# VHH binders against g5egk6r2213to2383, part 7

Target 1, 171 residues: g5egk6r2213to2383
Amino acid sequence: QRWFYKHFPMVWTGRLALKSTEAMINLHLINGSETFLNDVLGRQVTEENPRRDSVKILQRLRLDNGQVEHIYRILTNPEYACCLALSSVNNIENLKENDTNLKSHFIDYLINKKIAGISSLGEVETKFKSARVHVFAPGEIVNRYLSELATSLHDYLQNTDTRYLLIVFTN
Short names: E, the ipSAE of ESMFold2; O, the ipSAE of ESMFold2 at other seeds; V2, 0.75 times the mean of E and O plus 0.25 times the DockQ between their complexes.

## First folded at step 2 (VHH)

Design b11_h2E (framework vhh_7b2m_4; at its last look DockQ between E and O 0.82; V2 from the best seeds 0.00; counts 0 for: pae O 3.3 > 2, unsure alone 55.6 < 65)
Fold by ESMFold2, look of step 2:
Structure b11_h2E (fold): chain B 171 residues (1-171), chain A 127 residues (1-127)
Amino acid sequence: as target 1 above (171 residues)
Amino acid sequence: EVQLVESGGGLVQAGGSLRLSCAASGSIFSLNAVGWYRQAPGKQRVVVASITEGGSTKYSNSVKGRFTISRDNAKNTVYLQMNSLKPEDTAVYYCAAEDLGYYDSSGPWETPTFDYWGQGTQVTVSS
């Protein structure tokens, strides 16, 4: 618990959306550029300079059509930002619904369809850098990534049976 | 959330024509793709044609040149024009749709991921 937050501090809280469903999530940077991530999501906390408040999955990427090595290169690119997404249990009035939505409408949906979620975040002048977003549920590619690059985190997630997504921001 | 209603099926003689319609009870313009499938008695359901929100179409080889899929934004409806019908075209025809597209441009043709299905409409082609 305290080990996780010490090593992977929360860098963003916001809404993840898919179709008509939302889930509040916390992002924890596990690899890549924190500077890039902050440029994409925003560094300002004021209404004048808002942070992005949501990421909406707009497209699907097939994981069973021979793109595994390309996807793995995205996950391991140090210029990008690879984050673990967990349910935001501290800031949500309906914690049960949020956890259910994250499980059934995001994690299970992505696993059952054998896909990743894709979003695009547009540039907003000097406030936000643009990015493409990949959203992965636990599975073969993610397990390979975690087992090779973040074994302690992988063990932690397995031992605690933690529900999560892996969210990668690319340029 | 989205419901699909097929219409236009029926009995037709070989060589004849029929036009199937698929209307969505939600806005079909928010849907990425709509496809027509058919299932002959005792057979698996197979894809016939598909059309994306941008108007791109794809057809199975067995219907290419005879069937045309089209989209009417004003009516929130997708059509399948079926010409030169053969007894082999006899089947229940299903409309299916997805609301999110694929980044890799594979679409519903290669890996069907349709979230919404109609109840089907019978097409019978007599010899």
Scores: ipSAE 0.191, ipTM 0.641, lowest interface PAE 2.7, mean pLDDT 81
Fold by ESMFold2 at other seeds, look of step 2:
Structure b11_h2E (fold): chain B 171 residues (1-171), chain A 127 residues (1-127)
Amino acid sequence: as target 1 above (171 residues)
Amino acid sequence: EVQLVESGGGLVQAGGSLRLSCAASGSIFSLNAVGWYRQAPGKQRVVVASITEGGSTKYSNSVKGRFTISRDNAKNTVYLQMNSLKPEDTAVYYCAAEDLGYYDSSGPWETPTFDYWGQGTQVTVSS
């Protein structure tokens, strides 16, 4: 429980959207550039230092068409920001709905279609760095990545049967 | 929730023409890409034609030159004009649509990825 949050503190909270469904998520940086991530997402919610509040999946990337090496390169690049996305629990009244949406409309959808989600985050009023976003559900490639590069995290997620997505911010 | 409704099927003699329509109803959205598929008795469903949001079209070899797919984005409707019909064109015709594209852009021929499917409309071509 506290082991995870001690080693991977939350770095962003916001909405993940697909079609007409949203889920609130927390991001925890597990590999890559925290500086890049903060440039893309912003550091705090003020008029002077705004923060992005959402990411919307707008495209799909096939995972079953021989692109395994490209996808793994995205996951392992230390100049990008690779984050674990977990359900946010900061609104108790909506907790069950949020968990259900995350599972059925994001995780299961991506797994069943054998795809990753793709988003593009543009510059807004020159206050945010632009980025492309990849959203991965658990699966063979993600499990391989975690087992090779973050073994303790991989064990934790498996032993606790934790729902998650892996979200990677790139140039 | 989105519903796709096919119409325009029926009986026609060989050499005749039919025009199929696929209209979206329910939630308001723009169609990204639409494919027409057909399933002959005892056979698997196969693609016939597709059209992207930008208007690019593809056709199977068995219908090229005889069938034309088109779309009316304002009405959220896609059409399949079928000319010079043959008895071999007899099938249930389905439309399918998606509202999300692919980053790597390979289209509906290689993977069934459409999010929405209609219930189908029968086309019967007599000799």
Scores: ipSAE 0.129, ipTM 0.593, lowest interface PAE 3.3, mean pLDDT 80
ESMFold2 (binder alone), look of step 2: mean pLDDT 74; pTM 0.756

Design b11_ko (framework vhh_7b2m_4; at its last look DockQ between E and O 0.10; V2 from the best seeds 0.00; counts 0 for: pae O 18.5 > 2, unsure alone 58.7 < 65, placed apart)
Fold by ESMFold2, look of step 2:
Structure b11_ko (fold): chain B 171 residues (1-171), chain A 127 residues (1-127)
Amino acid sequence: as target 1 above (171 residues)
Amino acid sequence: EVQLVESGGGLVQAGGSLRLSCAASGSIFSLNAVGWYRQAPGKQRVVVASITRGGSTKYSNSVKGRFTISRDNAKNTVYLQMNSLKPEDTAVYYCAAESSGYYDSSGPWETPTFDYWGQGTQVTVSS
């Protein structure tokens, strides 16, 4: 675990929501523009708390109709930000419920439906830029992305059997 | 979930016209920015025209003056009127749309970013 946090420090904590279900998550920047990510979300590591406290999945994107090549090109753009989302450890009293929500209502849901989650974050002048948000469970596009762009992280996640989502902020 | 359905393709003589339609099927999504692309046999898919939710349009040089993109936001539908068709316009035509409410296709002409693609409609222009 110390290797992971050394190389991928937490950059944001907040709520991920879908319908009436939520889970607290920590985001760790894996690749892309830290400046863009800061402009969109604010980062917990700054002395000012992030202004955004949640990301809500509002739309769904089919992954079984040949769109993966198009999406992969967008997701690898170095001007965007790709993050790993993990269950938040800062809420120890609710840890079991949070882990269950993240697994069943986000990860398993997205896998079973063969979809990605889509959110949009509106611009707030002088504070936040707008962004599109793609939320992926482990699967074909995430496996390809990690194996090509973050091989050591890919090995780490496999060896530790870590539950996660890949969350990508685009413009 | 969401599908884009193209219609209006077919066989037409050179100099003729076709009107293509792109509609979202059973959707909870509104069409935002929409683009038309085409792919001739053995060639790469290339952009033809795009339109933003607000109605701003762009065209490739090979089609401007002959093709017109338009939209009806109340019907969640985008159209491509294709006039003065030439054999080199023969291709499968695809519509593509953004899935989020905050992105418009007012970015670079050549590579608008789209999350949804239709299955395509064949347009064949004979001499």
Scores: ipSAE 0.000, ipTM 0.101, lowest interface PAE 17.7, mean pLDDT 76
Fold by ESMFold2 at other seeds, look of step 2:
Structure b11_ko (fold): chain B 171 residues (1-171), chain A 127 residues (1-127)
Amino acid sequence: as target 1 above (171 residues)
Amino acid sequence: EVQLVESGGGLVQAGGSLRLSCAASGSIFSLNAVGWYRQAPGKQRVVVASITRGGSTKYSNSVKGRFTISRDNAKNTVYLQMNSLKPEDTAVYYCAAESSGYYDSSGPWETPTFDYWGQGTQVTVSS
């Protein structure tokens, strides 16, 4: 449904990568600072000042031993940025493949291993600010986040059976 | 990009003490989980102590009761106080820090992802 796009417009498109696998995603800002997010991802889409084109998962955080509780306050800090990641549709022929790839290689993988993905985005002077990136599949931590900060979105996602990741950028 | 600098090593008699320091040089995001490791001549590098952002510590059995890890967050520095030193403590001592900063290291501290390592400082304990 178009309710989602009315309230959470797309703020970035690019590749999410893990090992040799990638999926195209759109990010929609759910909570936090659009200014911070633009500082991290880039402010122009030009050859001189391109936006970042990818986020690569390089590390993991175990979710089954309470470690994420130590950083939950940081993840919910409104000075940072929390985004919903959805499959990017740049043409109809690739839609099913990209959605299936996002599901099997990212969402199901993270759920089955009981982990979050972690990336680190380095600073580039005058272009990009640095950030730590956490990538969560649906589950207990995401449900807690959405229940506290975006209850209408949480209801929407449940009612539409939407495949998604929650991607949080911090400093 | 990130540099850790160890200092405080040297030559000491058995039964003596040394205090090692690990200071961040340049812009480290933060010293969150930090470990001290050592490598004796001809042996593999092994963990001896670790400390989390919240101050929780762990020690190998060979140093427990003699070594104390601590931190000074204002100076972005972690210390290893080594007391009652023995000749078998002779090694190059390295500090290492996790880039993510949120993983608890469990013993024998397997699979903390340490992305940043110091160059090492020599500790020699003479009999």
Scores: ipSAE 0.000, ipTM 0.098, lowest interface PAE 18.5, mean pLDDT 78
ESMFold2 (binder alone), look of step 2: mean pLDDT 76; pTM 0.775

Design b11_sh (framework vhh_7b2m_4; at its last look DockQ between E and O 0.72; V2 from the best seeds 0.00; counts 0 for: pae O 4.5 > 2, unsure alone 59.7 < 65)
Fold by ESMFold2 at other seeds, look of step 2:
Structure b11_sh (fold): chain B 171 residues (1-171), chain A 122 residues (1-122)
Amino acid sequence: as target 1 above (171 residues)
Amino acid sequence: EVQLVESGGGLVQAGGSLRLSCAASGSIFSLNAVGWYRQAPGKQRVVVASITRGGSTKYSNSVKGRFTISRDNAKNTVYLQMNSLKPEDTAVYYCAAEDLGYYDSSGTFDYWGQGTQVTVSS
């Protein structure tokens, strides 16, 4: 627990949405530009310096049609921001529902369909930079990425049997 | 999850008309696209017509000008009006729908009905 937060502090909390389902998540930056990520998501929740409160999956990207190397280049680009997404709850009554939603409606859905989720975040002048968002469940591409670039994190996630998504923000 | 049920098929003389209906158990407004496909005996299933959430329509060349696809969001139903029917229109007609689009247009439709037989005689 303490090892994870020491190396990968939480940088954002908010809602991940797909169709009519939401799950609260925390993002932890694991590779890329924190400056870019903060420009896209916002730094503080204030009226003058707001933070986005959600990311909605709007499209699907097929993962079983030979575009693996292009996707891998997205994951490894240092100008972008690659984040680990974990379940986030503010009380015990919501914990089971949030964890179940994250697993069933996001992780299992993406795995079973062999897809990534795609979102777009629009620019708001002076407040938010635009970004395209890719949402990946655990699988071959993500395992390759973690084993090559974040071996200690990969071991941690496996040893703790942690549910997660990998969420990448690009321009 | 969405269930699709077709109706309106049957036997009709060449030159006649039929109206196929596709009823959805969920809101068809939430679907990215709904369409009609057909499969003639011994042939592959092929697209006939489709309509998007925004109302854009597409037709195969073989039915253009004769068939009209439409949607009624209040009734959760998509229709295929089939006029000037020809024997080559004989097929099982399937309703199909797509929840979310694919970024690269590489996916297939997610939901399919059971099909309704259309037979056009001389």
Scores: ipSAE 0.054, ipTM 0.533, lowest interface PAE 4.5, mean pLDDT 83
Fold by ESMFold2, look of step 2:
Structure b11_sh (fold): chain B 171 residues (1-171), chain A 122 residues (1-122)
Amino acid sequence: as target 1 above (171 residues)
Amino acid sequence: EVQLVESGGGLVQAGGSLRLSCAASGSIFSLNAVGWYRQAPGKQRVVVASITRGGSTKYSNSVKGRFTISRDNAKNTVYLQMNSLKPEDTAVYYCAAEDLGYYDSSGTFDYWGQGTQVTVSS
């Protein structure tokens, strides 16, 4: 889909990890600052400044106790970065395996537990800025976000079977 | 899937000791946090003690100083040493585990054992 990639270019590829499992993902910037995102994930300014290669979910945030209302305004701040995460693939065989892994160990887990995933990315001087990372499966808060801030993408996703996560980087 | 199996319960006189074990099986990943809970007849299940993967412990006021929780991560096993037992410690003791913690410390446990009876007489 040329429309999707025209409006939401891929800005990072890497591993998303939860417990003992990983899935390869591509991030597509939906809202906010690409500069902020690159500061967090790394800039290849020199050969010795590589990008981060993974984001690991280390904690959970309950979605059914009202906590998300307290953080929604932080998540929507355009000075931070909100990304759509899609399966990263090089061929059809890899796509099916990775997409199944993404669904069963990330999306279904988060939905069934009614949680968001939390990561904390530490600062590394001259390489990476620190960030807090929220990982959301499709659901009420993601639909609210997309309907308010990315309506065309929301319509697109409602008409596809695309498996995705919403991943938000904040400070 | 993960199963938790408690053992070590039984009858003991007041002032005595018991050691409970909780073994986790059916998963290759280690648990992040484990807790012991107890339920007396007709009462709600309440926390007794908990331990994180890193070894940090918490105890309810009613058992602090008498009970010790510990873990062996290589065996996926958690222990509750119960000393100076009192009749009010009589309950079914349950092991419960979280596979991933909550950043705001809200408690929701993913797995529960079937329980082991502890009865303290005298």
Scores: ipSAE 0.125, ipTM 0.579, lowest interface PAE 3.8, mean pLDDT 84
ESMFold2 (binder alone), look of step 2: mean pLDDT 77; pTM 0.775

Design b11_sr (framework vhh_7sr4_2; at its last look DockQ between E and O 0.47; V2 from the best seeds 0.00; counts 0 for: pae E 5.0 > 2, unsure alone 62.9 < 65)
Fold by ESMFold2 at other seeds, look of step 2:
Parts: C-alpha cells; structure tokens; sequence
Structure b11_sr (fold): chain B 171 residues (1-171), chain A 127 residues (1-127)
C-alpha cells in the first residue's frame, strides 16, 4: 500500500556519498520545516535556481559515548528538518543493486562502527543556506526519535522491514 | 577494503636499529591517523607511536627519543624508525589506520579509533 508516500512524499533526490562510494537516495520529510530544507538543498534545477546534487559524509560522530544526547534537542527542533532516506533508482533492476549498496556501504558501516555520518553544506549567497548534516542508521537514537515524533512511521518501518537512513539537517 | 601490509621486522642485536614500513592498499584517499602498536605474549597491545594526517605525533613513554614515526600521505604509508633497540622492545608490531576523522575529536592528543590493523611483524632484540 501507498500509506507512506501519501503522508511523506519525496522532497529531494540526490547522491549520498562516503569516500569513493555513492548511493542514490530519496528524502522524505518526516519532521520540521520544508522551507528550511528547500533553502538548504533547493527544489528545481535551473541556471538561476540550482539544486544541490549530493550530500557527502566527511566525518564521523561516535554514538557509544553519549555525545549524541547532547545534540538531541537540536535534532528534534521543528525549525530544522529531519528526513527519511530511501533507495532511489530509475527501474526495478537497479533498485536491488542501489538498495544493497546503501545497506553495505552506509547502513552496515555506520552500525558496525557505532557512528553517525557528518556533513557540512556551505552557504551559496542568495541560493543555498548552510547546514550541518547528521546521517543515522537504524538504532537506539533513531528509535527514540521515531517513537517520540513519528510513531505511525516507526510502526510502518518495523512492519515492512524497510531499509533506511535518518538524515537531519540543522544550522 | 583497506589492507595494511607491514615489513621490515627481524632479528637485531641490542643497540641496533630497524625500520618498519606499513603500506595501505585498497584506499584511494589518504587515511586519517596511522600508527604502530606492539604486543608481547600474554599482554595487551600497547601504543608505540601514532601520527595524524597533519603530522602531529604521539609516542609511548618507553620509546620516546629512540623511535620516530613518519608517513607519506600520497602513498598511504607509515614508517617507524627504531634506534637504540633493547631486549624489552621484542614484540609483534602492528600497523593501524583510521579511515575518517571524528567530528567530536578533541584534537591530536585524543587516541585515534583505528579501523584497520595489519597482521603484525616480529621484532626480536637478542644477543
């Protein structure tokens, strides 16, 4: 069924990158400001109104030392944007490959290292606002976030065993 | 996946010198921190030296002044020059490397979290 897409339509498509590895993703806004997200990422591809085409993980944040608790309040701030990232491909054959790549090179990597991915998106005058980006695989902090802020989505993801990342844009 | 290959170990007399090398293969980009650890039977691995991508170094107390760590970022290779070797330096020496830096790092004084380890190379200091 299409419950998910009715409530959380896709708001951005682009590349998630880590070193030399990329995966195509769709972002679905689950909490916060679509205006903020559009200011950061853009919505249309034109010479005058460009869109960012990628988010690159450049650093790691440890999850097993309590530091993420320090930032949890900013992650939940409704002025910013929290998105669910799902595999994005242009046909069913590529979907399996991209989904497997997303799992092995991003989700499993983050889980096994007990880390979140960190990116910084620089300001482009009058076109894009700057943002700090946190990339989380499923786990304790994500379960807390979803159980507090998106309970129906949390149930949906558990019931469908959906492969995802949580990507949070802040300032 | 990154693979670390150590070389340069062997048997040496007390007071002698030895140079260890460790090359990382399978990485297109420079690794973050790199280092050397050593282990004797029945003991845990101890820091010998580590070096950040920017060249800041740390040494274990027992080797400071005798050992020098260096690296070539373009080849993802780390070196350990060991001088004035003592019988107490006898151990298996392991190369280690860190893939990405940490956003929450407190600087070069923080112990790196190493992602990759070599198989080790034996260094024996005996007369």
Amino acid sequence: as target 1 above (171 residues)
Amino acid sequence: EVKLVESGGGLVQPGGSLRLSCAASGSIFSLNAMGWYRQTPGKQRDLVADITRGGSTKYGDSVKGRFTISRDNTKNTVYLQMNSLKPEDTAVYYCAAEDLGYYDSSGPWETPTFDYWGQGTQVTVSS
Scores: ipSAE 0.251, ipTM 0.660, lowest interface PAE 2.4, mean pLDDT 84
Fold by ESMFold2, look of step 2:
Structure b11_sr (fold): chain B 171 residues (1-171), chain A 127 residues (1-127)
Amino acid sequence: as target 1 above (171 residues)
Amino acid sequence: EVKLVESGGGLVQPGGSLRLSCAASGSIFSLNAMGWYRQTPGKQRDLVADITRGGSTKYGDSVKGRFTISRDNTKNTVYLQMNSLKPEDTAVYYCAAEDLGYYDSSGPWETPTFDYWGQGTQVTVSS
């Protein structure tokens, strides 16, 4: 509600893609460098200033015990940008379809395969800095991170049963 | 759900040829790696050949120079041309496909982890 948007204003909106499916999402920066995030995604200061419009999952990262330390480092590094991704709200009918796609084709897929999604965003001369992108569904590691770093946000998400992904941009 | 549909197996004389085909259905997204494995009763499945979306190939030592793998990315179809067949090539041949490649802290994995498998087709090489 108002508490969430007061503390975590939207910083980007765009499309998340996996296979033949897209979902429109809003990103809200939770932790890390807003400057880095803006350099990667674009600032959209004016209509003429470009922003990236999409992120496509192209690879997988296994979420097993051998990767726990690596994943936690990604989530907690202050030089990176850790974002909460929520369904983009434009109207009730579009929200329901978009929310269904986000749940079925992204969240459930990642959970059932026990993976994180991986994307790469290439540098575009003076417009956009490059980044590697990690897309995490809710789960043990993510819940531990949120409970330790952002307890109020974790409680909010649990109490509202909000569907989300964590999306982390790394250098 | 992706389904793999195989064809081309059968009985052939030593020195003969067969062409295996495997089409993936149920996905409009191009699969990452595709390949062929074979299994003799009582043994584990062995790699025969695989091919990446970009066309890079890898072959098992026993089939190099005799078998050729190819694919059509627009049809999500993989082919195995088997020439100069020997009795030792007798096995059940399985088509396999990888959904997305894997990545870890050391970078991309080059060895495929296959997500989908066909039911297998018998190839028998005998006089």
Scores: ipSAE 0.068, ipTM 0.500, lowest interface PAE 5.0, mean pLDDT 83
ESMFold2 (binder alone), look of step 2: mean pLDDT 76; pTM 0.747

## First folded at step 3 (VHH)

Design can1 (framework vhh_7b2m_4; at its last look DockQ between E and O 0.55; V2 from the best seeds 0.00; counts 0 for: pae O 9.0 > 2, unsure alone 59.9 < 65)
Fold by ESMFold2 at other seeds, look of step 3:
Structure can1 (fold): chain B 171 residues (1-171), chain A 127 residues (1-127)
Amino acid sequence: as target 1 above (171 residues)
Amino acid sequence: EVQLVESGGGLVQAGGSLRLSCAASGFTFDDYAVGWYRQAPGKQRVVVASITRGGSTKYSNSVKGRFTISRDNAKNTVYLQMNSLKPEDTAVYYCAAEDLGYYDSSGPWETPTFDYWGQGTQVTVSS
């Protein structure tokens, strides 16, 4: 628990949305460019210059049509930012309900449909750089990536049975 | 309960026109991309036209320039205007809806998959 947060600091909290459903998540950078990630998400959390507050899944990438090499390149490109997304709740929201929404409406949905989620984040001059966003549920390709490139994290997630998404910001 | 109901099919002479309607209940089209598929006798069900949540349209090559898909979100309805009909357009036409489009490694959304289907409406074009 303390090991995880020491090695993978939280870099963003916000809403992940699909249709009419949302879940609060924390992002933890696990690989890639911290500079790029900060340029995309915003460098400040003040009222005047807030960070982005949500990521909305707008498109699907089909995973059952042989895109293994493309997906692996997305996950491993050092210019991108690969993040682990975990359930987050402030003291007002019910943690169990948020965790259930994340599991059923995002993780299980993506797994059952054999898809990744896709979003686009538009540029805002000097505040936010643009990015495309890929949202992956656990699965063979993600497990291969974690076992090869982030072995200690892979062991941690397996041993704790942690629900997660992998969210990659690309240019 | 989610339902899609097609209407407007029938018998029409070659060169004629039909307008198909797809009415949704139990959900709003704001959440969905919508498409028309058709299945000719002895063939696979294939996409004819689709319209995204944001209004972008796609057409199969066989109907491009003759068919027009449109949506009326106030009426929760999608239409397929079919002009210059040919005997090869004879098929059962299905309305389908999905909550988001596909985006694969080759670029823009290419392979639609739909979560909900109507029961179909027969279109028969006689020579």
Scores: ipSAE 0.012, ipTM 0.296, lowest interface PAE 9.0, mean pLDDT 79
Fold by ESMFold2, look of step 3:
Structure can1 (fold): chain B 171 residues (1-171), chain A 127 residues (1-127)
Amino acid sequence: as target 1 above (171 residues)
Amino acid sequence: EVQLVESGGGLVQAGGSLRLSCAASGFTFDDYAVGWYRQAPGKQRVVVASITRGGSTKYSNSVKGRFTISRDNAKNTVYLQMNSLKPEDTAVYYCAAEDLGYYDSSGPWETPTFDYWGQGTQVTVSS
């Protein structure tokens, strides 16, 4: 927990949506450009101009075809932003419901279908840069990435049985 | 329970027309792309037409200009208007529905990716 936040501070809180289901998540930057991520999510956090508040999965990307090398390049590109998404806590009652939604409606759905989620965030002049968003559940490609390039984080997640997604913002 | 029920098949002479319907229930129809497939005797099941959630259509080359797919979201129904029918159109016709579309554009042209399938309706075109 203290080790995790020392190395991977939270950079965004918001809603992840798929169809009629939402889960509140915290993002922690693992690799890539914090500058790009802030340009996409919003640099000014004011009551009149808040950051983006949600990411909605609108399409699916097959993971059981010949796109493994492309996906790995997405995960490792230093100009993109690869984030760990964890359940956002509020209190124990909301935490349990939110964690259940994240597991059953996002993680298990993506694993069982062997897909990644795809979203697009449109540019808003003076506020937000555009991005494509890939949402990955734990699996062979993600586990390879973490075990090779973020071994201590991989061990931490395994040892704590932490439910997570990887969310990557690309241009 | 999720259901897709085809109707409108039958026997028709070459050059004739049929309209197939597929009534959907048990899910939010507007969230799904839908398609029509057919399986001729001794052949594999193939896609003939598809329509996205937003109404964009795609057709196989063998039916372009003769078949029209449409959807009525208020009635949870998809249609296939089949004109200028040929004996080679003889097949069992199935409707199918797919949850989210695919980013890599393989889309409804890949049979294993459909979440729900109908029972099928026979179309027979005599010469």
Scores: ipSAE 0.230, ipTM 0.656, lowest interface PAE 2.4, mean pLDDT 83
ESMFold2 (binder alone), look of step 3: mean pLDDT 76; pTM 0.776

